# Ledger of designs, part 63: miniprotein binders against a7ua95r516to809

Target 1, 294 residues: a7ua95r516to809
Amino acid sequence: ASLSLLSISDLVPDLQFIFFWMSNAIEILYFIQQKSPAYMQTIELMDDKAGSKESLLSATISANEEAMTILEEVIMYTFQQCVYYITKTLYVVLPGLLDCNPFGTEPSSEQCRRAAGVCVCAVCVMPEAVRRVVSVFQTTSDLLQQYQVHSEIQSQMFAYLFFFTNVSLFNQLIDKGPARGWFQRSRVLQIQASVKILLDWAKGAGHNHLAQKFFAKFCSTVTILASPPQQLSQMSWKALCAEHPSLKPVQLHRILTQYQLMAELGPLPIWQPSSEDEAYIYRTVDLLESFENH
Key: E = the ipSAE of ESMFold2; O = the ipSAE of OpenDDE; V2 = 0.75 times the mean of E and O plus 0.25 times the DockQ between their complexes.

## First folded at step 6 (miniprotein)

Design aa7 (at its last look DockQ between E and O 0.79; V2 from the best seeds 0.78)
Fold by ESMFold2, look of step 6:
Structure aa7 (fold): chain B 294 residues (1-294), chain A 83 residues (1-83)
Amino acid sequence: as target 1 above (294 residues)
Amino acid sequence: DPKEEVEELLREAERLLEEARKALEEGDFERAILEALQAIIEIARAMLKALKYGTDPEVWEKLLEILRKAAEILKRAEEELKK
């Protein structure tokens, strides 16, 4: 009768409904796209030259184009609705990834805890905060498979979900990290381990290339912050820019400033921006990422 | 009134489906393709409005029935034309 919007499992009935209709629209659209050259050619080659062939051909061209257009609108709307529901859930659970400790986690259930001495259960070792994020991704993957959604659409959906995850984690780390202590080295190593678990899920689920592409900014940030001080201090600004092209100058500068503070490397800046980048390192408008893309 | 609009689109799709079925039965596969496409247009418009504004479960069941039948006629007519 009523649904909670607090967890992905509460949204499954709504998502099932939307995926069902999306899949139906996709199947028909792809049939039309694949077969229309053939049946249009047959109609054009009909032996009736008294003008009735041209009327039929013209009407069929128009109907074909209109059918594809409206089916594409259905697919776009249903896709956007799925993303809306899924990202609302994801937005709530992602911040916990930055606070959890994957090194000291206990099993998430008594059954897994009791079995730990006999066998290792990877799910039972996973921190609760990471498990909540994985649950969103896994439920989405299961639903897409259940409704046989076309593989291209599945890839587009996970591309957006990984993009959303990257933006959410990066923005929260940059914005809230100083106050929350997330730039402390021990915390960064915990964050790195948590992200590794998430990336391993993506690899096992067949989405490794999408995760590598769309997590690049957050992963670059964590990689820099996790670097040993003696190693990072030997790298020039130009080398860091080349190694981490996903980071804008203002973003890289902020990350290095926080790193230097937390590693107690003294007050004088170690990394000297290039002259062209110096114009951009204080552009606060470019610091946080937008959730919108084109 | 979006619910009334969904039902109007559904009725037009039903009419077009019946015409497509007759064309297929008569062996007029080119007209069957056109009329199946036209039914798909109307039913897809109804689906979009129903997704945005909601409708009754009985209307959803009829939408699915018509969509599947129109798609089947389209597929059969295309296959017959390849002969």
Scores: ipSAE 0.796, ipTM 0.957, lowest interface PAE 0.5, mean pLDDT 85
Fold by OpenDDE base, look of step 7:
Structure aa7 (fold): chain B 294 residues (1-294), chain A 83 residues (1-83)
Amino acid sequence: as target 1 above (294 residues)
Amino acid sequence: DPKEEVEELLREAERLLEEARKALEEGDFERAILEALQAIIEIARAMLKALKYGTDPEVWEKLLEILRKAAEILKRAEEELKK
């Protein structure tokens, strides 16, 4: 009940606080890292002239290392907290993406309706379910930029969020898809269109490479399921493995099996796994993606 | 109490900051750097505890103030050592 009410906007104050301290810690760490070699060399040269200050240099080295270590801990902790809050919000909104019909005349967002002008911004034309997901990512991007967080940390944040999103969507599609009718071609095409909107946003936000990398598994699954039976039935197991390297053999096998059932196709010898893959298609433990491996 | 620990760390950071400032004023830039780094260590420890367990708004303001002052001392001392 309470999780359904959690919006990214409700978390903004907490996220702002965490990002503020993360940014400060990064700034100081970076300063120490850049200046440390220079002042250590200078101290060394001064100590050599003074004959007796080896203790001061040693203490400074030790203090520098300790300062860097504890600042890294602050950065890591704040990063983890941000990820925790953001992923909690994603967890709530992501299921809506699979049920979304992007081809429907969903009314424009209430906010854009109040502006006297038809806002033709990419966000305003998005289906509500897609907009909610994009809003989480956009808010994250805006906060990272607001606090001038280092580009590497920004990339790591988006990498994890895209990873989380891919795992969540993939697992839901594989696990619940057959029962919910998400494997039906019409529904798959809706999902494909919704994901394309998200990927287009990521491209516009400068995260195209990360999005392509981390959504590969979900995109591959959707691409296979969106394929016409006449086309997909002509593709061998080996060809499908080569075209979709992000899918494990067990995952591909599951997708094809469910596709066969949905399309009322008899067993297709061309989709028979190779002798090498035959042992792997029964590894059901590898079917769903883990959140822990990131 | 985590709050008391944050306050203790803050007090130590303030002490170290004052020593760093004195060293900077005296032209002992090496000592100023050392003391400023030590102040940053204590502030960062305080920040980490405060982030985990919370603290009062006034304490956060002080943490930020000391952090900024310590960074400024480091910057000034480093610049003076290059002269």
Scores: ipSAE 0.779, ipTM 0.943, lowest interface PAE 0.5, mean pLDDT 90
ESMFold2 (binder alone), look of step 6: mean pLDDT 83; pTM 0.804
OpenDDE base, look of step 6: ipSAE 0.778; ipTM 0.942
ESMFold2, look of step 7: ipSAE 0.786; ipTM 0.956
ESMFold2 (binder alone), look of step 7: mean pLDDT 84; pTM 0.803

Design aa8 (at its last look DockQ between E and O 0.80; V2 from the best seeds 0.79)
Fold by ESMFold2, look of step 6:
Structure aa8 (fold): chain B 294 residues (1-294), chain A 83 residues (1-83)
Amino acid sequence: as target 1 above (294 residues)
Amino acid sequence: DPKEEVEELLREAERLLEEARKALEEGDFERAILEALQAIIEIARAMLKALKTGTDPEVWEKLLEILQKAAEILLRAEEELKK
């Protein structure tokens, strides 16, 4: 019954250590990759007066390949360690996003009344639960920049963190949503607003493409659930599949079932799965997503 | 014994570093590159083992020292070859 109290700040010294060694391995790997054509060519053209050129060339080719291989293993292992520590923290803080209220309770605060256009509330509070998730992402970004980790590795790190976040939020919503009341429309709108804060952070941090790609399933789910009944009831199964290609048939079917319950809609013929998809809507093994990336 | 294995790899890296240093001083820049790469291989193996099993802070400090020196020899030898 014990609860994890692990925070990202408690892990910073360990992460600093791991990033330090990762960045050193990356820097040396990069140097070898960029310079090896030149020094290999120079050895090939070397005057072979001592008769050792062929042995030196062969040994240098072998050492070059082995050095790159071992350095890549160090980078992969340190990457996996960083991901492990960071996702342990994310695992603890992510469920709170589904319960929080970024809108607050004030129907028409002064800041909301200054908004024009479609919504009367232009300013929303950031709940502590959202702040905790943003803090994990921001601390990770700060560490990657502090240690000047190569941009390709930074992108891979955030790709995995966003993937993990999407899987965690989607699985929790689908699995625990009915018991927690998360499919109620007011809750869905709160969840949508909270995720927007995360997406805005990702855009400002230069990771918009990654966030759009890896949050697609969860965002599609929330978009469907947030849709007004007048609009959603006019969209066929085929249209919904086309608009939300990230959702498997079993997932879309489950989302629509929950929508019908909360919107008090009876069965809609327009939402009947295509004959091709009917084979898949009951595959419960496909309902939840795997944390393993294949 | 994982700790002893890290220290054995460290000792081999130190030997290779000294050979690389001598090659650099003698102007044998092609040999210095080879031996610096070999030192980097041994240090990278030691680092990987130490990351998996842990080691003393003093061993980490020595690993860093040798890595930096081997990388500097590699850089210097490559620069001299360009001349």
Scores: ipSAE 0.782, ipTM 0.951, lowest interface PAE 0.5, mean pLDDT 85
Fold by OpenDDE base, look of step 6:
Structure aa8 (fold): chain B 294 residues (1-294), chain A 83 residues (1-83)
Amino acid sequence: as target 1 above (294 residues)
Amino acid sequence: DPKEEVEELLREAERLLEEARKALEEGDFERAILEALQAIIEIARAMLKALKTGTDPEVWEKLLEILQKAAEILLRAEEELKK
């Protein structure tokens, strides 16, 4: 009940605080890492002159290692907290993306109406459900930039958020799709258009490679389901495996079986798994994606 | 009390920072580096505990101040050791 009201805007103060301390911990860690070799070399050169200094060098090495270790723990904790809050918000808004009709005339966001009349910016023309998802990612990007978080940590955060989004959307589509009619071509085309808007945003934000990598499985599923029956029925199992390498055999088999039922296609021998894949199509444990592998 | 533990770590960090500053003023740059690193350790422990349990705004301001001063001592001590 309470999760349905959670907006990313409500979390901004908490996220700002965590990002501030994460950034400071990263900055001081990198400072120590860069300066440490120079300290150690200089102390070592001074120790060769006075036999009692071996204890000071050893103590300095130990203190440096301990400082780095604890700072890494601070960074890891703050990173995990950011991911926890952001993924909670994503969990709330992602289901709306699958039910979204991007071809409908939804009214422009209230914020843009007040400032400039008809704002035609890419965000203002987005369907509300897509805009809510993009707003989570945009707020994350803005906070990372505001606190000048190191580019590697930014990339890791977006990699995880895209991974989480892909797993969530894929699992929902596979599990609930048949019952909710998301496998119907008209609904699939709506999903495809909504995902394209998200991918276009990711491209504009400089995350094109990460988005293409981590959304590959969901995009492959949507591409197959969006394919006309006349076209897809001409593709062999091997051709589909080669074109969609992100899909496990059990996943591809499930998608094709549900597509066949939805499109009222008779048995298609061309979609039969190869003898090599036949053992894998029954691995139901591999059907849904896990959140643990990242 | 988690608040008392953060304040204890902060007091130890302040003590170590003062020792680091004295060592720097005395020209014992090796000791200044060691004590500044030890101050950073205590600050980082305080930060981690405060992030998990919460603390007062005044404590956060002090943690940041001590962290900045410790980093400045490290930088100055390194620069003097290169001379």
Scores: ipSAE 0.782, ipTM 0.943, lowest interface PAE 0.5, mean pLDDT 90
ESMFold2 (binder alone), look of step 6: mean pLDDT 81; pTM 0.772

Design aa9 (at its last look DockQ between E and O 0.86; V2 from the best seeds 0.80)
Fold by ESMFold2, look of step 6:
Structure aa9 (fold): chain B 294 residues (1-294), chain A 83 residues (1-83)
Amino acid sequence: as target 1 above (294 residues)
Amino acid sequence: DPKEEVEELLREAERLLEEARKALEEGDFERAILKALQAIIEIARAMLEALKYGTDPEVWEKLLEILRKAAEILLRAEEELKK
């Protein structure tokens, strides 16, 4: 069984075609929504000669509703097709983020990650795995702007792409992380740096609020794993839940259990769930996230 | 047959577009709006079928032409009604 390893650049002609028709449908829908109250009010005020006003008004109301409905269907279908093509490429490139090293193999690469405001990033380059993901997001952004897609639709597109990215990365980290060595602290710091590059891209592209919202679960996980063992072991379950509300009880418990193992803090459980959470910490059906939008 | 359905919808949209154009020329702006909306409905249905199942490049060009003209009539008729 062979997989298609299409790059986002291979899909640009198909995406251009779909965005072209989506943007046309959006423009016409917007016009109808903005202008229909006015022209229907004018028809309502017409002289009722020979009953022609009532027939025209009824037909116009019906046509207006039908036009908006079918245009919304076109927009929804084209949006879903764009998301399908784009996430197909994301599916292929996202796993590489968990294995790449944004610090390079030399000690000098770490110094590019110093305090804010005093960074010499001229000696560091974006890792190839990160570049591939950024390329998908950047190409999507460029196409949305090229076709002047309405800003709310652009936001919905990136909301889904960030949601998809979070689910993909979180599920792999939780499910495969212990076996792959991804819970080792040095690896967690590398993963954290790679995700920071994505977050910086999102901020520069005007999607900071969406990235903060939809990456929250993955970022919380990485933050916990990057925490010093002594500091984390002193926090109560309730305090950890309060600091990381994006994590379900089963997810938080799994992360803490794996953290305890990797930090060699002994086999005795350190963190005790609250009584209301205790029923949920073993719900393995809730451990992994669904790719379906909430 | 999806391609035949697209072409049937296209023919109906052309008929409605001609009715919209005549209404606009006669100064019947209310009827021009109705007929332009009806043409847009048929074209949008044709677009949806063509997006799902495909059609010939020549049909896509015709869909765009009719869509543009129907939208122009809708815009023009609405502007005239405001007067």
Scores: ipSAE 0.772, ipTM 0.950, lowest interface PAE 0.5, mean pLDDT 83
Fold by OpenDDE base, look of step 6:
Formats: sequence, structure tokens, C-alpha cells
Structure aa9 (fold): chain B 294 residues (1-294), chain A 83 residues (1-83)
Amino acid sequence: as target 1 above (294 residues)
Amino acid sequence: DPKEEVEELLREAERLLEEARKALEEGDFERAILKALQAIIEIARAMLEALKYGTDPEVWEKLLEILRKAAEILLRAEEELKK
């Protein structure tokens, strides 16, 4: 099947199965971790009386450690599989977020039309492209809740998904943005509005801190590009670095250079990198974000 | 064959579970804990192999059943050791 036809709904049966076993493995691991100190101490106290049970205690310690290790491997494997399937779906739908016009009258989803006429819920008023991205995250959230996955694992899952989304959107914007006209002010404002809808969803889902942290680079880029030329031309390199600390010097320099070309601004001495940053603005290897660091 | 491996691990887990149950009935709670942990190890290995390569629905149900029974033995043995 072409990757373009893969929806998150098509993956739900597989994800349900993986989440079920992940949750069970977490539950048993947690159970062993909570119980192990108590029964180990009790066995130790009994062995001190019997002299011959040192072998049983040692065997029990070893079995406990091995059980925990293998359960951690099950959890890690299931986590990685979930991330793989979900990110594959995100990869398909994320480009649509950069091309969508959130200010257009797109028809409400067919599902909401059937129940109560014009549904004015936050999801039903979303542009289709935004709704597809939100649907991936919402389905993930619903599955994590359905299987009562530990809150720490939920946080790690969303942290990674937001990281992946930020890297994907940022890299696409930097690499393809000029050629696709995404640096045009009207298009940037559309992107900004679409990202705001996604961030509002994340806030409503209880992931506001994670969203703010992991989307910082993409949001900073969009904020700079959305800025009026009159305002941005008055900001120094140092001020922009301070306001957008998530951007590397090479990234900021690239954004400003492309902005200058798009806005037909002459060379702006105020945007000249500091002597400290001058060596870093030419590090093109650092221009795009890597998926490997998480 | 990954399926045969899962079935072998399942049989070993069942054997260890029976040893754990017997130890619990005999009042050897220390041995019951050890055998229950060993059963969980084999189940977890079976789960990992089954997740990678797939298995029959009946095998998944059996893995879950043995896992629950092993956990119950651990809980009971721990409670008895605290008395």
C-alpha cells in the first residue's frame, strides 16, 4: 500500500495489541520492583538462621534481576514499535500542515455531520490537514489511556512524537520553504495559525509543557518569518539570538537570509552575526535537525 | 522456528509455575518466589519472541494466564513471608 494511504485508524488494531502487552509488561515490572526489596530482605534474614540458603538468596537475586531486564526489553521493544508506527503515520500527514489554509471554509468532517448537524467542537472546525495530525496524537492519547499505560511512559511517548514532529516540520520548512513559497508572509501566517491549533490541542490534552519545549525551534522559526519587515529589521542579531535561544546561529542566519531575499530587503548590518557566532554560521551540518539525538 | 521457540518457552514456564505452586502449597515460600520469578523470565522471553515473530491467539491467552498465576504466587508467597 502506498504510504500516502496509511491512516492512523488502519494501525489501531496493531497498536492496540502492542499497547496491551506493553502495559502488562510495565505492570509486572512495577510489581517486581515494589515487592523485591521486601522478599529479598526476608529471605536474607531467614538465610542467616539456616546457614545453607546463601545459594537460594543468590539465585533469587539473579532471577529478579533477569526478570526485570527482560521485562524492560519487552517494554523497550513495544515502545519502539509504537513509535515506529505512529511516526510513519505522522510522516505522511505532516507535509499537509505546511500547505493547508486554516482560514478557508473547509467542510466539517463527515463524522460530525451525521450526529448533530453543524458540530462546533474544536476538532470539527479544524482544517482537514490539521485534523489529520491531531487525529494521530489523539488516537495515541486514547490508546495510552485505554490501556492505562504508566504516566512516565506516556510522557516519553509524547516527548518523542513532539520532537519528531518539530524536527520534521523544521527541516521541511528550512529545506523546501523558499522553493514552495512557505516563507511568503501570507503562507507563514497560515502555518502559524495551524501550529497554534496543534499547540492548543496539546494544551487541552495536558501536554502543554512538552509541546512548548519540543516545538520551540519550529515555533521560533515561524515567529521570525511571521514578523513584519519593519519590526524584524529593527532587531539586532544579538536580540534575535536572545529571543530565540532554540535556534543555532547557522539556523538563525539561514532564516534571516531567506527572509531578506523574500522581503526584498537590502543587506542589514544589524543582522550581522557577532564575532563569536561568525564561525558557527557556516556550519551547514548543523542547519538541519537530526532525528538521532532522542 | 520462532513459533516452536515460543511453545518451548511456554512449556518451560508452565513447568516452573507448577514447581512454584507446589512449593507454595508445601510452605516453602522462598522456593515459590524463585520458581515464580523463573516462570516470569520464560514468559517474558516468550512474549518478546511472540511480539517479534507473531504467534497463535491461544498462545497469547496462555502466556497471559501463566503470567497472572506467577504474579499471584509471588504475592501470596511474599504475604506469607511477612507473617
Scores: ipSAE 0.785, ipTM 0.944, lowest interface PAE 0.5, mean pLDDT 90
ESMFold2 (binder alone), look of step 6: mean pLDDT 84; pTM 0.816

Design bb0 (at its last look DockQ between E and O 0.93; V2 from the best seeds 0.67)
Fold by OpenDDE base, look of step 6:
Structure bb0 (fold): chain B 294 residues (1-294), chain A 81 residues (1-81)
Amino acid sequence: as target 1 above (294 residues)
Amino acid sequence: SKVRITIEVEGPPEVAEILAEVIRWLAEEAGAEEVEVRVEDGRVTITITGLSERMAKYLLEIIKYLAEKYGVKVTYEIEEK
């Protein structure tokens, strides 16, 4: 199937097995960690016939350590597989978020239509493009809960998914935004509203802190672009840097330059980078975010 | 359909035996009806019965990953029951 047709629902059957194995490996690891001291104590209580006790203890410790190491590898592998499949689905649906008009009347979700009544839940009233993104995260959450995956692993998974989403949306906005018209105020306001819906979902799902942390760069970009020219033109470079610390100088400079072009503003001396930042605004390598820096 | 999986692990005994135990634990947690581990002449053979074909397939993917990582040779056969 072409990547363009790939939905999270299509991957659920495979993801279920990966989550199953991940959960099992975690449970086994936890079991070994808890029982290892008891096994050692049992060996220590055995009669020391001919120095065999120390050798047996050493061998048992070594075997348990190796087994735990292998289980950790299984957990890492299955975690990576989950992330790989989930990020593929995100890759497909995320561009739709930038093109979404959340102020339009869109039909309720098909899932809630099957229920005997008109569901007015937050997910059912979401724009389709936003709902598709939320569905990926919700499905992930549901699977993690279904298989009772440890809370730390859940947090790590959502941290990475939010990171990936932020990088993807930010890079697309910076790279393609001018050509796609996403820097136009009306479009920016649509993007801002769509992102707010996503953040509200994350808050409701208990991931507010992670969402605020990992979406900071994209949110800062959207906030700047959504600002009226009259307001933004009164903010100095230093003030903008302070207000949006998640943005690198080169990124802020790019955003402001594109904003200036879009708004047909003349040169604004107040947006001139400080002498300290002047060298950094030319670091084009730092303009786009890397997926490898997580 | 349930499958019978026979896995052979060739490598250093210390690594092969530990890997076999981990495979046993994974299979048991997966609801295997029977798991047998045999060690003969430096080869470890694991026989797993009672898993679904789909469950077995994913277990084998995990085992392949581990085999590559630890530098052991793994062969397997799947029989339908």
Scores: ipSAE 0.404, ipTM 0.798, lowest interface PAE 1.1, mean pLDDT 89
Fold by ESMFold2, look of step 6:
Structure bb0 (fold): chain B 294 residues (1-294), chain A 81 residues (1-81)
Amino acid sequence: as target 1 above (294 residues)
Amino acid sequence: SKVRITIEVEGPPEVAEILAEVIRWLAEEAGAEEVEVRVEDGRVTITITGLSERMAKYLLEIIKYLAEKYGVKVTYEIEEK
């Protein structure tokens, strides 16, 4: 229950056993599900002369279903514990992505730098802040594979981790971006490059569709902010909404307002919200994303 | 670092017995050397031998969670094998 967070490497010695028990429970549940028809068929073939076949079948079905429910509870509990610890680590490292400069960075480790002539380590060619985030994702992937966790559960875990990452980065950018200078074009281009490295990792790891889905809001934000003024000033509010459906009207309005300030643009009539959206641009309750909305 | 854990489950017999069977399955799949379940007077005793200390401790955390969820009382002891 400590509010202090640990690095992912500090957590692995304990986290691996939580992954173990999760995988263990999944394997048992899968086994029961695959054998259930054969077991039920065996019971149905039993002699009914003693009048016990229906009673035995009913009791066996009830016990089997109740045991599977308990196993599902074990899986849910262990999954939630894994995600809890992983996201606490991820929360600590994510803000660095908004401050780093990927254009001026060296390879991330001395071991990789010493082998720079023929570098075989993907992590060694990325900024330190990006490397820290990738390390959390890669360590999670390695644990899931080490314990042979069912692919559906692996996808659910990464869906949540990408969702968490998107919400965290988006909220920090919107909330702290003006004070931190993150809306300046040079900084936005740096952020865009850093996120591209994360997206490339996700694609190479086989999670491209999940990353495309769950990073959409943050990526749309950065894409708009990175657009040259000549190009963006030609796009109407309606066109921007159509190209960026993941953004709520209040969010798009805030992003365009920050863009106007950064680019020193006066009000642009084509950015005036449509009549349908005009009431929604003032809903500040919808500005920041909730970690509970999914 | 192999241990013997003794778990006592007190509560509604049908619930305690089903929980004990699920715990047996988890322990056996995890490679426990021996798992014994004894039912006596509404109390279920599970003895698991041959898990590592760290595996046993995290299994016990799961068992404590299930005990709270299903309204049974659980006590346990851990011994060096």
Scores: ipSAE 0.767, ipTM 0.947, lowest interface PAE 0.6, mean pLDDT 83
ESMFold2 (binder alone), look of step 6: mean pLDDT 83; pTM 0.798

Design bb1 (at its last look DockQ between E and O 0.25; V2 from the best seeds 0.00; counts 0 for: pae O 5.8 > 1.5)
Fold by OpenDDE base, look of step 6:
Structure bb1 (fold): chain B 294 residues (1-294), chain A 81 residues (1-81)
Amino acid sequence: as target 1 above (294 residues)
Amino acid sequence: SKVRITIEVEGPPEVAEILAEVIRWLAEEAGAEEVEVRVEDGRVTITITGLSERMAKYLLMIIKYLAEKYGVKVTYEIEEK
């Protein structure tokens, strides 16, 4: 199937399998870690009738170490596989978020329409493009909960997914935004509303802190672009840097330059980078975010 | 369809018992209805009921890996019920 047709629902059977084994591996690892000292102590308390006590103890230690190593590998592997499949699905649906008009009247989700009655839940009233993104995260959350995956692993999973989403959206906005008209105020306001819906979902799902942390760059970019010219033109470079610390100087400079072009503003001396930042605004290598930096 | 799995573990009693407890835990986490562990004459026998065939096969895959690492011999039989 073409990547364009890949939905999170299509991956659920495979993801269920992976989450099952990930959870089991974690539980086994925990069991070994908790019980191994007791087993070793039991062996130590046994009568050394045959001089085999030391050999048995050594063998048990070695076996436990190897088992733990394998379980750790299984956990890492299954985690990576989950991330791989989920990020592929995100890759397909994320561009739709930038093109979404959340102010339009869209029908409720098909899933809720099949239920007896009109569902007015937050997910059902979401624009389709936003709902598709939220569905990926919700499905992930539901699977993690269903298989009772350790909370730390859940947090790491969402941290990475939010990171990936931020990088993807930020890079697309910076790279393709000018050409696609995403820097136009009306389009920016649509993007801002769509992102707010996503952030509201993350808050409701208990991931507010992670969402705020990992979406900071994209949110800062959208906030700047959504600002009225009259307001933004009164903010100095230094003030903007302070207000948006998640943005590198080169990123802020690019955003402001594109904003200036879009708004047909003349040169604004107040946006002139400081002498300290002047060298950094030319570091084009730092313009786009890397997926490898997480 | 639900299956009955009988697992026999041969090896040092202490290692076999550890593996048996791990298998019990795994089986319970996999949704087994009943897990019975018997220790007789240095052999550990684990009987698991209520698993799907799919879950049973995957459980056995993990058990095999663990058995190899613990240096114990594991044999098993699967019966459909």
Scores: ipSAE 0.019, ipTM 0.435, lowest interface PAE 5.8, mean pLDDT 86
Fold by ESMFold2, look of step 6:
Structure bb1 (fold): chain B 294 residues (1-294), chain A 81 residues (1-81)
Amino acid sequence: as target 1 above (294 residues)
Amino acid sequence: SKVRITIEVEGPPEVAEILAEVIRWLAEEAGAEEVEVRVEDGRVTITITGLSERMAKYLLMIIKYLAEKYGVKVTYEIEEK
């Protein structure tokens, strides 16, 4: 009677066709864009009155633009559908990164152990919680390659997946962290190690720049929480804001408050917000991030 | 399995005809065995033969999205070959 567990493998049979139609539309759009200049050159070579040539040129441009606009809508729609289904699986597996002990004794894949005796691949050394997240990213990469999706669209896909990952992990940490003990120093260090494995995957997959850009908020949070008390307590609020520009004042304030409590650093706040930021540190509406892209 | 899809588009003729041509291009690039577009009074009929049932399912999903976006009415029938 339990709900079925959602996995990327269960979605691939349907998801592959959405990827197919997205790639199909991209190829047609690219072909029309290459054809449009050639057709325009043919019109320019026509032996005709300026008025007739100008009218035909205008009509041709309008028809091509409408067809290209429709193809762009198809690409946008199918892209959104792909992202929707992929992020449903990410949403299920991402919280496990926060509960994971990457230094634990969980066994590697039996396939890797049996085949080689000595495992040298990144998947075989990954904790299961990290492996589940990497599997979603790797499956996405495999589908993009299988359907030969244009590199710009591949980058946009991973930009959104990293954006989604950042929002999901950040919101879970901020919202549930106190109750789940995720602000405790040992747990933060475990989280940091798990995220490092994920970032290493992104670097090896050619997405380092995107991961650095879109994962910045969560990484800043973990960096602050993982910092030694001796180091962090010597930094002013203004210095921390400058070092972590991805964090809103209310977010930074909340993180520092939790850090101060966890590290037992005195009864008074160590980090005094600037007068400019005072209005923003209590804006709880800005504490959690939106999953919607703007 | 392979299917035949018959799609009827009702709406402003310029919109319906441009949509039908885009749908033809999508189907032909996808390797459809046959694509026929017929234009009647205020109605455009597209017949696509030779796509798999799953491929056709998601093409129809796209067509329904376009129909809503561009203000046309779409109906369809799917037949196994």
Scores: ipSAE 0.776, ipTM 0.949, lowest interface PAE 0.6, mean pLDDT 82
ESMFold2 (binder alone), look of step 6: mean pLDDT 83; pTM 0.798

